# Miniprotein binders against q6w4x9r395to579, part 147

Target 1, 185 residues: q6w4x9r395to579
Amino acid sequence: GHCSLEGGSFVTTFDARPYRFHGTCTYILLQSPQLPEDGALMAVYDKSGVSHSETSLVAVVYLSRQDKIVISQDEVVTNNGEAKWLPYKTRNITVFRQTSTHLQMATSFGLELVVQLRPIFQAYVTVGPQFRGQTRGLCGNFNGDTTDDFTTSMGIAEGTASLFVDSWRAGNCPAALERETDPCS
Key: E = the ipSAE of ESMFold2; O = the ipSAE of OpenDDE; V2 = 0.75 times the mean of E and O plus 0.25 times the DockQ between their complexes.

## First folded at step 11 (miniprotein)

Design sg11 (at its last look DockQ between E and O 0.07; V2 from the best seeds 0.00; counts 0 for: pae O 7.0 > 1.5, placed apart)
Fold by OpenDDE base, look of step 12:
Formats: structure tokens, sequence, C-alpha cells
Structure sg11 (fold): chain B 185 residues (1-185), chain A 80 residues (1-80)
């Protein structure tokens, strides 16, 4: 399964459902029992301009009981608040530079993260087949059905992205704004 | 529909981006060139969506793709 965070406000789920939102919060991208130590992948969005629509991804965070790995737009990688030189390796996670513009976080448990640093900060999440039907968050549930991707943290299927996205906030933040494509156009 | 066009463009964008990433790492000229082709197709569709929808965010996305293409081409020049 592949999930992408692109263009500052665009998301494509593991089931290939595209949607857009504007928010300035930290959101849970991926939770799964397949992630060890209560692991979760999170995305940090912030304002990139004056208007409400000017938002962008500024960091990706992998949080577990053991680690808090942050990859930020300024190319700084930290674990538990301490800056780390690349390549950086923990017990089951390795962060390294692939190219001048791309970082990769590789894991031993079927999660891969590619981060594009320039010209726009973007993230690409890949999970193995063992994650099928066992994921939750902004990246969806990876079950091959796009119609139920907007399942909230409480297990309720929503019809709009805004309520769905808001349910996955990892902090006290304003409500997200939504703009979806018109299926009739 | 705009929705179907967007889905297609996103897939092309993803594939192109990942392909270029891998190709640059391996100094694979052919891989980079193919990735650029995919991004160019995505670019065309994003521009079309921008026109059809009137939403400026798609134009911004198109500009992002253009920049990625430019950088990939610059990389190709360095390989020469």
Amino acid sequence: as target 1 above (185 residues)
Amino acid sequence: SVEELYKLARVLFWLGTVLIWEAERNNDREGIEYGIELLEEALEIFKKIAELSGDPEYEKLAKEVEELIRKAREFLEKLS
C-alpha cells in the first residue's frame, strides 16, 4: 500500500482515494497493530502563507514507546529531541539520505517512508501486505475499498474529508477545511 | 470527470517521483527520462484540471511538478 502527502494539501490513501484538506495541526497518518511498541506515523502541518488555504506539510513524525523520530522540512532529523547525523540507526529503524533531495526511513517491520525535501516537502508512505485491513488514520484502512477510507478514529464512516481529518488530530487545533473534486465534472 | 483525471494524475505523479528518486540514486539515465515522461503526463492533466475546476490549488500543484521536472533534467545534464 502506498500513501502520499503532496502539494501541501493533497492526500492519497493506501486504497488510492485522493482528497484534499487544509489544516494546521498534527495528524495521525498511520496506526496499526503491525507497528511495534504502539508505533504511529504522524504528519505536522503548518501555515505557509496568510490565507487559510496556504498550508503545508512541515514534518513527519514516527512515534513509539521507544522513539520519537522527526524529519522536518529544514532537513533536521531528531530522535527524542536530539539531533542525529545521517545515517542514523536504532534497533529497527534506519534513516538515511538517498539523494540530495530525498531522505528515507527504513524499518524492519514493513514500513517505509520516503521524504522529498525540495522543492516542496512531501512524504510517501509504503506498507507491506501484512498491513492490509489493519491500518487506520489519514492514509485509510488499506482494504481495497475507497468508500470506507473516511473512517474516523471512533470507527464512524464520514462522508466528508474535514470531519474525517479532524478525528485524527493529535492535538488541540482548529478544524480543517475541505475541498474535494466534483465527481460530476 | 475531474475526479477520474485527478486519480490518474496522482498515480502518474507518484510513479514518476519514485522512479526518479530511485534512478537518481543509481545514476540511471533511462530511469530518469522515463520518470520525467510520467511527470509530464501528470503535469498536463493537472493543468487541465486547473482549467476545468478553476481552483488555483491545482495550478500550484502543476507548478510543483514543473519544478520537479526541471530538477530531474538538471540531474541528467550532470550525468552527461
Scores: ipSAE 0.018, ipTM 0.278, lowest interface PAE 7.0, mean pLDDT 89
Fold by ESMFold2, look of step 12:
Structure sg11 (fold): chain B 185 residues (1-185), chain A 80 residues (1-80)
Amino acid sequence: as target 1 above (185 residues)
Amino acid sequence: SVEELYKLARVLFWLGTVLIWEAERNNDREGIEYGIELLEEALEIFKKIAELSGDPEYEKLAKEVEELIRKAREFLEKLS
């Protein structure tokens, strides 16, 4: 199964349902019992700099009891708050530079994440067939039916993306960090 | 150096807020404390950037992070 996070805050679910949203928070992309140690994949969105309500992906986060990996649009890769040199390997996760513009997180448990760093920060999530029917979050439930891909964190199917996306918010969503480079410039 | 500090502080901030959110849902005292540590590190960096840049936007950001830490500590106190 394939889920994508593309420019303009576009998402395509594991069941190929496309949608767009505007939000400035961290959201749960994927949660599944197939991810070890209560693992979850999350996406961080922030404002895109113009006065309109535009948002863009700024980081992807993988959390479990063992690992707290962040991959940012600024090419900062951390685990447990510590910057890592690539390639970086744990027991069941490897993060490496796939190309000059792409990073990859490969795992032994059927999750693969590819992030495009340039020209626009985008993410591509691939899960193995064991995940079928066992996913939750912004990437949908992977059950072959797009009509219930907007199932909220409370298990309620919504008809629109905005309520669905809001339900998968992780945290209070404080003010966005708009400066992405040297603040003294 | 300031640019590198800023990039790290953003990551610590995002991670800290997520870890606190997760830990509060599980009543996980140690998880909340860990998230607070990350936010405190980010806070110190944002304060340093505000000092170096003279940009009041970073002082405002630091205040916001302080408020998040205060709320997390309040939650932590209620777990007892």
Scores: ipSAE 0.701, ipTM 0.862, lowest interface PAE 1.0, mean pLDDT 84
Fold by ESMFold2-Fast, scan of step 11:
Structure sg11 (fold): chain B 185 residues (1-185), chain A 80 residues (1-80)
Amino acid sequence: as target 1 above (185 residues)
Amino acid sequence: SVEELYKLARVLFWLGTVLIWEAERNNDREGIEYGIELLEEALEIFKKIAELSGDPEYEKLAKEVEELIRKAREFLEKLS
C-alpha cells in the first residue's frame, strides 16, 4: 500500500481516499503491530513558508524504543537527537540519498519512506502486504474500504477530515517555528 | 551558521515535544527527562540566535519553549 503527503497539506490514504487539512502539530501517520519496538511514523506540520494562513509538512519522525529518527525539509537527519551523515544505518533501518532531491528510509520490516526535499517537502509511505487491515493513523486503515478511512484514534469513523486529523495529534501542538525568510540569507 | 543552528534546533524541538507527549501518556520519567534535555538544547540555540540576530521573534520562541519545559517539569514533580 501507498500513502502520500503532498502539496503541503494534502494526504492520500492507503485505500486511496484524498483529503486536506490545516494544522500546526505533529500527527501520527502510521501505527501498526507490524512495526517493531512500538514503532510509529509521524508527520510534523507548521505554518507554510509562503502563506502563513496555510500549513505544510516540515518533518517526518520514525519513533520506536531503539530509534528516534527525524528527517526535516532542511535535509537534517537525526537519530536520538544527534545529527547523522548519510548513508546512515542501524540494525533495521537505512537512511540514504536516493536522488539529489530525495531521501529514502528503507527498513527490514516492510515500511519504506521517501521524502522529496525540493521544490516542496513531501512524503511517500509504502507498506508491505503484512500491514493490510493493521494500520492506524492519517494514512488510514488499509482495509480496502474508503468509507472508514477517517477512523479516529478512538475507533470512530468520521465523515469529515477535521475530527479524524485532530484525533491523531501526537502532542499538545508545539509553537509554530516558521519565520518569513530573507531571500538573500 | 545561524541558519544551520536554527535547522538543528527545530528538529530537537519537534522530537523533544513528541517524546514528552508519549512519555507523559506512559508516566515514563526517563522519557520525560530525555525530552526536556532535547528542549533545553533547542532553547539554548534559540537564545543564541536571538542574541546574534536581534530579532524579537526568536526571544518570543525561547519563552514559549521555556514554558513547555516548565510544564513538563511540573508533570515530573507530580509523578508518583
Scores: ipSAE 0.799, ipTM 0.912, lowest interface PAE 0.6, mean pLDDT 85
ESMFold2 (binder alone), look of step 12: mean pLDDT 86; pTM 0.838

Design sg12
Fold by ESMFold2-Fast, scan of step 11:
Structure sg12 (fold): chain B 185 residues (1-185), chain A 80 residues (1-80)
Amino acid sequence: as target 1 above (185 residues)
Amino acid sequence: SVEELYEEAEYLFELGKRLIEEAIKNNDREGIKKGIKLLRVALWLFTVIAWESGDPEYEKLAKEVEELIRKAREFLEKLS
């Protein structure tokens, strides 16, 4: 399945449900028992400097018991707080420059991340079929049904994105900011 | 400016559409993925233009791009 974080504040789940994001925190993008060492993929959002977006993606984080790999919009890759030159390889993960504008994190466990650095910082998550029905977080549950894609961290299916997004916060940060950002008709 | 954003959005929309049309003919999974990536940038730009201009035609263009992404994803799912 494919999940995307685009245009600073748009998310499309593995089941292809699109929604808008208005938060300034680190959020759990993907958790699954298929990820080794209690791994999780996380997305960091901050106040947007881009016109008409309240928040923008500023970094993607892969966290496990062994690694905290951070890929930032500043084109810096760190692991456990230390800057790494590309290509950067661990036993199961390789981070490398795929094109002049894209970084890729390839893994041995069925997760692939492609990060677009320019013109806008964006992330694309691909997971293998073993993840079907076994994902949780902002990318949804990957069960082929969009009606329950807003399943919170407590297992409740919500009709709106705001409660869903807030439930997937990771770390100490304030509640998501709510503002009117919809295009005028 | 709105003009600069429009030129970029139109370019990416047309390029993404052509890549997807060619990739579908060749059952090219990676070509479809590449086309979707380009269309997503176009979708964002048309959305920004709609907010700045207040013109509903740009919101309509954004929805057209979104629908093409949806159809491309459905085709991609059927390939594997």
Scores: ipSAE 0.000, ipTM 0.092, lowest interface PAE 18.2, mean pLDDT 74

Design sg13
Fold by ESMFold2-Fast, scan of step 11:
Order: structure tokens, then C-alpha cells, then sequence
Structure sg13 (fold): chain B 185 residues (1-185), chain A 80 residues (1-80)
């Protein structure tokens, strides 16, 4: 499956459900028992002056008991608070410059992240088939059914994106204001 | 979680500060640029934590990071 964070405010889930929100917080993008060492992928959103959205993606974070990898819009990569110059390789994770404008984080456990640095900071998440029905967070549950893609952190399927997005905040941030990508059919 | 994000932000702040201090001593322009980039990530994280906690301590930390970035940029211009 593929999940994307594009245009500063747009998200497309693993089941291809598009939605939009405006928020300034760190959000849980992907949690799964398939991620080693209690791993989670997180997305940091902040006020933007360069995109058409008022808020935009500014960093992606991969957190586990072993690693705290941050990839920022300023082309900085850190692990456990230390700057890492590319290519950077651990036992299970490699971060490298894929093109002049893209960084890639490849893993041994079926997760791949590609980050576009310019002209607009964007993220693309790919997971292997072992993740099917085993994901939760902003990227959805990857069960092949879009009707329950807004499943909150409490396990409740919501009809709107706002309660869904707010349930995945990593902390006490302001409530997000969402926009469905297709408000009219 | 806020505590986990705080730990990461502190580590990035310390590393960015150390890189800038070392780079200034060595007149290393690229090292200063790298330190500024780390500090920008720390600034974003402290800003998020400040919103999450409502605690003025984190807003103060974010402002300290921002001030260090400004000073580092000013020094970088002198190295032209």
C-alpha cells in the first residue's frame, strides 16, 4: 500500500481515501505491530508561508525503542539527536539521497519512506502486504475498505476527518480544521 | 508523546549548539549551516510541545533556539 502527504494539507490513505486538514501538531501517521521495537511513523505540521495551505508538513519522524530518526524540510537528518550525513545506514534502516530533490528511508521490515524536499516538502509512505489490516494512524487501517479509514485511536469509525485527525495527535495541540477533498460528489 | 518529543528536541538543540560552537572555532561555514538546520528542527519540536503543554517554559526554549539561529546566521554572513 501507498499513503501520501502532499500539497501541504492533503492526505491519501493506504486504501486510497483522500482528505484534507489544517493543523499544527505532531500526528501519528502509522503504527503497526509489524514495526519492530514499538516503531511508529509521525508527521509534524506547522504554519507555512511557502505553500498554498496555511499549514504544511515540516518533518517526518520515525520513532522506536532503538531509533529516533527525523527528516526535516531543511534537509537535516538526525538519529537519536545526532546529525547524520547521507548516506546513513543502521542495521535495519538506510537513509540516502534518491535524487537531487528526494530523500529515501528504506527499511528491512517492509516500510519505505520517500520525502520530496523541493519545491514543496511532501512524504510518500509504502508498506508491504504484511501490513494489510495491521496499520493505524493518519494513513488509515489498510483493510481494503475506505468506509472505515477514519478509525480513531479509540477504535471508533468516524464519518468526518476532524475527529479522526484529532484522535491521532501526539500531544495537546489545537483541534484541526478539516476539508474533505471531494465535498461534493 | 510529549516526553519523548521533548527528549528528541533537547538532543537536537544540544547537538545543533555544539556543531555551531565547533564550526565557529574552525571557521567552518558548512558546519554552521548544518547546526542551523538542526536548530530549526528543534525549534519546530519545542513549538509543538509548547502548544501541547501550554507551559511557558517550552515557549521560552523555542525563543532561545530562535535567537541562537539568528546569531548563527549573522556570524555566517561575516564569513562570506
Amino acid sequence: as target 1 above (185 residues)
Amino acid sequence: SVEYLYELAEELFEEGKRLIEEAIKNNDREGIKKGIKLLRVALWLFTVIAWESGDPEYEKLAKEVEELIRKAREFLEKLS
Scores: ipSAE 0.000, ipTM 0.213, lowest interface PAE 14.1, mean pLDDT 74

Design sg14
Fold by ESMFold2-Fast, scan of step 11:
Structure sg14 (fold): chain B 185 residues (1-185), chain A 91 residues (1-91)
Amino acid sequence: as target 1 above (185 residues)
Amino acid sequence: GWEELLEEAEYRLKLAEELWEEAKKYLDQGDYDRALKLTRVALWLVTVALWEAERARKRATTPEQREEALRLIHEAEELLKEIHELIKKIQ
């Protein structure tokens, strides 16, 4: 199955349902029992640098009990808050520079991520057949039926993308974090 | 090295082929919007794979390595032709 995050704010689910949203937080892209150590793939969106009326993908995060790997549009890769030079390898995950404009995160558990750094930060997620019907998040449920791809974090199928997207918010927003760093205001 | 470059090209070409197969299923169903979105990602992957295969070809030191790189180049070029032909029909 393939899921894509393109053109700043467009998503195509594993069942090929396209949608667009406006968001400035961290969102769960993929959760599955097939991911080891309670792993999850997340996407960070923020206001566009050229226009605050648009939002765009600014980072992709893989979080598990052992790792918090962040790949940002600034071409910085961190794990658990520490910057890593590429190629970076753990037991089950390797992050490497494929080309001058592309990074790849390869895993041993059937998840692959490719990010385009330039001219626009975009991400492409591939999962093996073992994930069929066992995914949840912004990339949908990978069950071959697009009508329930907007299943919220509480298991309710919604007709609109906005309620679906909001249900997968992971709690951290760049705008909120900026406010917290200036408590005097 | 040469091996990594070839392996990456082969992997991306495989992903492109899978996306292209899914796109054709949506074309058969008359869902042109989904088909085109999947096709765009497949085009990007094929383009990167072709670039990597060409680099592998240039770094090849044995006839066997050159043949392997040429095989991937041919497969990528064939897929690009198929995709372009269908895009013209849809647009």
Scores: ipSAE 0.000, ipTM 0.103, lowest interface PAE 17.2, mean pLDDT 72

Design sg15
Fold by ESMFold2-Fast, scan of step 11:
Structure sg15 (fold): chain B 185 residues (1-185), chain A 90 residues (1-90)
Amino acid sequence: as target 1 above (185 residues)
Amino acid sequence: STFDEIVKEIEYALKLAEELTRKAIEAKDPAEKAKLLRVASWLLTVALWEAERLVKEYPTHPRSLEIVEKVLRAVEEYARVAAELAEELE
């Protein structure tokens, strides 16, 4: 399955449902029992002043019990807060420069991430067939039915994107905003 | 899959991505532009995977690097066009 974060504010789920994302916090893109060490893929959104988009993707994060890999639109790659030179390899994950404009995170567990750095920061998430029906988050549930693609973190299928995206806040907003004082949706 | 089968899949994805990117330039509706660019970007992602698979399965084939370079050039051209159209995306 394929999930994309494009044009700064557009998301297409694994079941090919497109929607516009509006928010300035960290959101869970993908959680699955197929990801080792309680792994999750997350997206960081912030305000955009350079285009018609209100918010834009600024970083993608892979978080597990062992690793916190952050790929930023500024081409900085960190793991557990330490900057890494590419290619960067761990036991099951390799981050490398695929082209002058693209970084790739390849894994041994059926997850692949391609990040377009320029001219627009975009991300493309691929999961193997073992993930079918076993995903949750902004990328949807990968069950072949678009009517329940907006399933919240509480397991409720919503008809609109706003309640859906708010339910997938990771609790980690941009550093300038605190949860209770955070004006973000 | 054979080398030729993977190359044909890559070339098809690149051709379709180029066609959709051209249609995005010509489209007047911002929503249609965004849709066409999303699909084109996705096809380039598929081409990148197939190119990586090509190098892994055929690391010593004389044409493997040529195909990879073709994919990388297509990705860079798409990125340039997408930047020019960014102001029209809604």
Scores: ipSAE 0.000, ipTM 0.094, lowest interface PAE 17.6, mean pLDDT 72

Design sg16
Fold by ESMFold2-Fast, scan of step 11:
Formats: sequence, structure tokens, C-alpha cells
Structure sg16 (fold): chain B 185 residues (1-185), chain A 90 residues (1-90)
Amino acid sequence: as target 1 above (185 residues)
Amino acid sequence: STFDYIVELIEEALKKAEELTRKAIEAKDPAEKAKLLRVASWLLTVALWEAERLVKEYPTHPRSLEIVEKVLRAVEEYARVAAELAEELE
């Protein structure tokens, strides 16, 4: 399965359900029992400026008990707070420059991440078939049915993206709806 | 003209990025290398965005493709250097 974070604020789930992201926080992109050591993939979104209403992806984070790998739009890769030169290898994860504009995080456990650095920061998540029906987060549940792709962290299927997105916040950030008052139509 | 201004901006960014990339190769402090490569990467990003704007706004201009190719070659050279420095530090 493939999940994509494109154009700054668009997400397409593993079951190919597209939606637009309106939040500014760190969000759980992917959680699964297939990820070792309580691993999770997270996405960080921010606004480009105070007067702008659109959000954009600014970093992707892989967090486990052993590693906190951050890939930022400023092209810095860190693990556990230390900047790393590429290619960077741990026992199960390798981060390397795939092309002049793309980084890849390859893993031994069926997760692949490709990050486009230029011209727009974007991310592409690929998971092996062992993840089918075993994922949760912004990328959906990978069960072959798009009607429940907006399943919240509490296990409730929502009809709209806003409550779904807010349920997957991972950090001390205001809810997306609280940040925007009186948006220009 | 606007075209000439954009080209000048791109050429200036590419020259500065090349100088910073060379300085990063010569630096011994890992923090200084990282800083120089980050600034060079940002300048190349600016050059790439301006080159894409150039092609979009002036698609038939004979120099537009030449400038894009020059930017892409600079980005590829930066990527090569960054990868070599990463390999050396392992």
C-alpha cells in the first residue's frame, strides 16, 4: 500500500481516499503492531505565515523506543537530536539520498518512506502486504474499504476529515478548528 | 527585462551555492559542514523554483531550457558531494 502527503496539505490514504489537511501540529501518520519497538511514523504541519490559512508539511518523524529520526524541509536529518550525514544506517533503518531532490528511508520491517525535498516538501509512504488491515493514523486502516478511512484514535468512523485529523494529534498543540477563526471564504 | 532579472538571480544563487559547497568540503568541523551544506541546499532550492518559474512564464525562450539544465546539474553535483561527505563520516 501507498500513502502520499502532497502539495503541502493533501493526503491520500492506503485505500486511495484523498482529503485535504487543515491542521497545524504533529500528527500520527502510521501506527501498526508490524512496526518494531512501538514504532510510529508522524508528520509535522505548520502554516507558512500568520496571515495564511493553508498548512504545509514541514517534517516527517519516525519514532520508536530506539530511534527518533526527523527529516525536515530544511534538509536536516537527525536521530535522537543529533544531526546525521547521509547515508545514515542503523540496524534496521537506512536513510540515504535517492536522487538530487529525494531522500529515502528504507527499513527491514516493510516500511519505506520517500521524501521530496525540492521544489515542494512531500512524503510518500509504502508498506508491505503484512500491514494490510493492521494500520491506523492519517494514512487510514489499509483494509481495502475507503468508507472507514476516517477512523479516529478512539475507533469511531467519521464522515468528515476535520474530527479524524484532530483525533490523531501527537503533541501539545491547539485543535485545528481553534486556530482558525473567521477564515476568508 | 523580467527574464534577465530572473536569470541573474539564478546565476547568483548557483555561484554562491558552489562556493559554499566547496567551503563545506574543506571544513573540518561537522557543525560548520552541516551549516554550509544547508545554506547551499537552500540557494539551490531558490534557483530551482526560479528556473521552473522561468520555463512556465517563458516556455519558448531559447535560454529557458539551458538555465533549467544548469540548475539541475548543480543540484546533482551538490547531492554527490553531500553523499560523499556522509560516507566519509561513517
Scores: ipSAE 0.000, ipTM 0.091, lowest interface PAE 19.2, mean pLDDT 74

Design sg17 (at its last look DockQ between E and O 0.01; V2 from the best seeds 0.00; counts 0 for: pae O 11.3 > 1.5, pTM E .777 < .8, placed apart)
Fold by OpenDDE base, look of step 12:
Parts: sequence; structure tokens; C-alpha cells
Structure sg17 (fold): chain B 185 residues (1-185), chain A 90 residues (1-90)
Amino acid sequence: as target 1 above (185 residues)
Amino acid sequence: SVLEEIAKTILEAVKDLVEAVKENDEEAIKRAIERLEEAAKRAEEAGFEYVAELVEEVIQAVEEGDEKLIRVAVWLLTVVMWEAERRALE
């Protein structure tokens, strides 16, 4: 399964459902029992301009009971608040520079993350087949059905992205605005 | 449709390149690289400069014989192009 965060405000789920939102919060991208130590992947969005529609991804966070790995748009990588030199390796996670413009977080448990630093801060999430039907968050539920991707944290299927996205906020933030747009249009 | 065509071309070329590298088939590697270079040019002309850059990273990795970088770059490019292709087909 592949999930992408592109163009500042576009998301494509594991089931290939595209949607757009504008928010300035931290959101859960991926939560699954397949992630060890209560792991979750999160995305941090912030205002990138004056307009409310000018929002962009500014960081990606992997949070577990053991680690809080943050990859920020300024190329700073931290774990539990401490800056780390690359390549950085924990027990089952490795963060390294793969190209001049890309960082990668590789894991031993079927999660891969690629972060494009320039010209646009973007993220690409890949999960193994063992995650099928066992994911939740902005990246959807990876069950091959796009119609139920907008399932909220409370297990309610929404018809629009706004309530869906808001349900996966990891903090107290303003409500997100939705816009149905093809990210490749 | 342009993105779709570019994506398909890149994906096919990358697959061919990976197999060629595994088999140490120099001629096949050369052919795959040529296809990638052409696709990169098309991508750049179409405004997808980042795609062109990724393709160049793969080519450079092959030329330098950096196996680790090849694997990483191919993986990245495959993911990006696969997503692009899927979106274009929707």
C-alpha cells in the first residue's frame, strides 16, 4: 500500500483515493496494530502563506512508546527532541539520506517512509501486505475499497474529507477545510 | 495523459534496469538508461522537474556502482511513478 502527501495539501490514500484539505495541525496518518510499541505515523501541517488555503506539510513524525522521530522541512532529524546525525539507527528504525533532496526512514516491521525535502516538502508512505485492512488515519484503511476510506477515528464513515480529517487531529487545532481536487490535475 | 505516459515509461525502464543490473547485462543497462534519460527529458519538459531529478539519481547511482543508492533510488522512483500512474488513470 502506498500513501502520498503531496503539493502541500493533497493526500492519496492506500486505496488510491485522492483528496485535498487545508489544516494547520498534527494529524495521524497511519495507525495499526502491525506497528510495534503502539507506533503511529503523523503529519504536521502549518500555514505557508497569508490565506487559509495556503497550508503545507512541514514535518513527519513517527511516534511510539520508545521513539519520537521527527523529520522536518529544514532537514533536522530528532528523536525524543534530540538532534541526530544521519544515518541514524535505532533498534528497528533507520533514518538516512538517500539523495540530495530525499530522506528515508526504513523499518524492520513493514513501514517505509520517503520524505522529499525540495522543492516541495512531501512524504510517501509504503506499508507491507500484512497491513491490509488493518490501517487507520488519513492514509485510509487499505482494504481496496475507496468508499470507506473516510472512516473517522470513531469508526464512522464520512462522505466528505473535512470531518474525516478533523477526527484524526492529534492536538487542539482549527477545523480543516476540504476541497475535492485531483492532485495530478 | 502526459504524466501517465511518462510514468509508465519510467516504471518499465526502471524494472528493466533492475533486472539488467542483477544480471550484469551491460548492454541491457545501457538501453534502460537511455530510456530513462529520454523519460527524464520528457518529464522536465512537462514541468515535472523533480521526476527528472529522481531519474538522474538512479542513473548516477548505476554509473557509480553504488548498490545501496541504486536500491534506494529505484524504490523511491518506483513509488512516485506508481502513484502518478494510478492518479492519471483515475
Scores: ipSAE 0.000, ipTM 0.220, lowest interface PAE 11.3, mean pLDDT 85
Fold by ESMFold2-Fast, scan of step 11:
Structure sg17 (fold): chain B 185 residues (1-185), chain A 90 residues (1-90)
Amino acid sequence: as target 1 above (185 residues)
Amino acid sequence: SVLEEIAKTILEAVKDLVEAVKENDEEAIKRAIERLEEAAKRAEEAGFEYVAELVEEVIQAVEEGDEKLIRVAVWLLTVVMWEAERRALE
């Protein structure tokens, strides 16, 4: 299955359901019992330009008990807070430059991430067949049915993206707190 | 919980730090770093050594003036604090 984060704030789920959202926080893209050591893939979104209603992907985070990898639009790659030169290899994860504009994170557990750095930061998530019906987060549940792709963190299937996206926030970010006090209303 | 209090302090200090860096306000940066150092000490005393280490990484990035690394360190610290809170609720 394939999930994409493109054009700033557009997402296409593993079951090929497209949607768009506006948010400036970190969101859970993928959680699964198939990921080792309570692993999760997350996306960081921030404001784009001077428009307060538009957001864009700025970083992808792979978080587990053993590894805490950040890949940013600024071409910074860290693990557990330390900057790494590419190619960077651990026991189960390799991060390398696939092309002049693309980085790849390959894993031994059926997850692959490719990020496009230029002209727009974008991410492409690929998971093996063992993940079928066992994913949750912004990339959907990978069950072959698009009608329940907006399943919230509480297990409720929503008809619209807004409540779905908000349910997958990874805490209260500084950016989210600033947006809540925005006087533009 | 103690962790929730520490997390709130760290997130507030990080918010102030990000704003201070954007404004190039050296005194505000210094004040935010002092609050982060105090929060890191509290985290370490409470048994959250890894949180303390990540706070130190944020401080180091700021002192080096590496804007790209500051953003990465801040984002990582924020998600680690979220993870720590969720684990405390397990």
Scores: ipSAE 0.494, ipTM 0.723, lowest interface PAE 1.6, mean pLDDT 77
Fold by ESMFold2, look of step 12:
Structure sg17 (fold): chain B 185 residues (1-185), chain A 90 residues (1-90)
Amino acid sequence: as target 1 above (185 residues)
Amino acid sequence: SVLEEIAKTILEAVKDLVEAVKENDEEAIKRAIERLEEAAKRAEEAGFEYVAELVEEVIQAVEEGDEKLIRVAVWLLTVVMWEAERRALE
């Protein structure tokens, strides 16, 4: 299964359902019992343009009881807060530079993350077939049916992206439609 | 509630630290670091070892002057505190 996070805050789920949202928060992309040690993949979005509603991906986070890996658009890679040189390897995870513009996080548990650093910071999530029907988050539930990919963190299927995305926020972020900033109040 | 109070203290000190670094205010940086060190000790004593460890990494990133690393460390700390608070409701 394939989930993508592309410019303009566009997402395509594991079931190929596309949507767009605007937000400046951290969101849960993927949770699954197939990820060891309570693993979760998360995405950080921030303001990216002249409009208050323009947001883009700035980092991807893999969080588990063992590893706390961050890959940022500034090409900083950390685990548990400590900067790492690539290639970087744990028992189950390898992070390496795939090309001059792409990094890859490969795992022994069927998760693969490819991050495009330039020209735009984008992310591509791939999961093995064992994840089918066993995912939740912004990448959807991977059950072959697009009508329920917008299932919230409370288990409610929504018809629109906005309520679905807001339910998957991680961290203390406002739920406002448009964020007011100091230079453009 | 102990975790909530610790998290509030950490978030306030991180905000003050970021502002102090932007302003190059050495005394404000020192004060914010002292608050973070105390909060990290309190977090460790309360059983939030991952939170305490990440607070120390934020302090180290500030002392090294690496702004890109500071941003990453703060993002991670915020997520980890949020996750710890949610686990406490179980």
Scores: ipSAE 0.437, ipTM 0.702, lowest interface PAE 2.1, mean pLDDT 82
ESMFold2 (binder alone), look of step 12: mean pLDDT 78; pTM 0.737

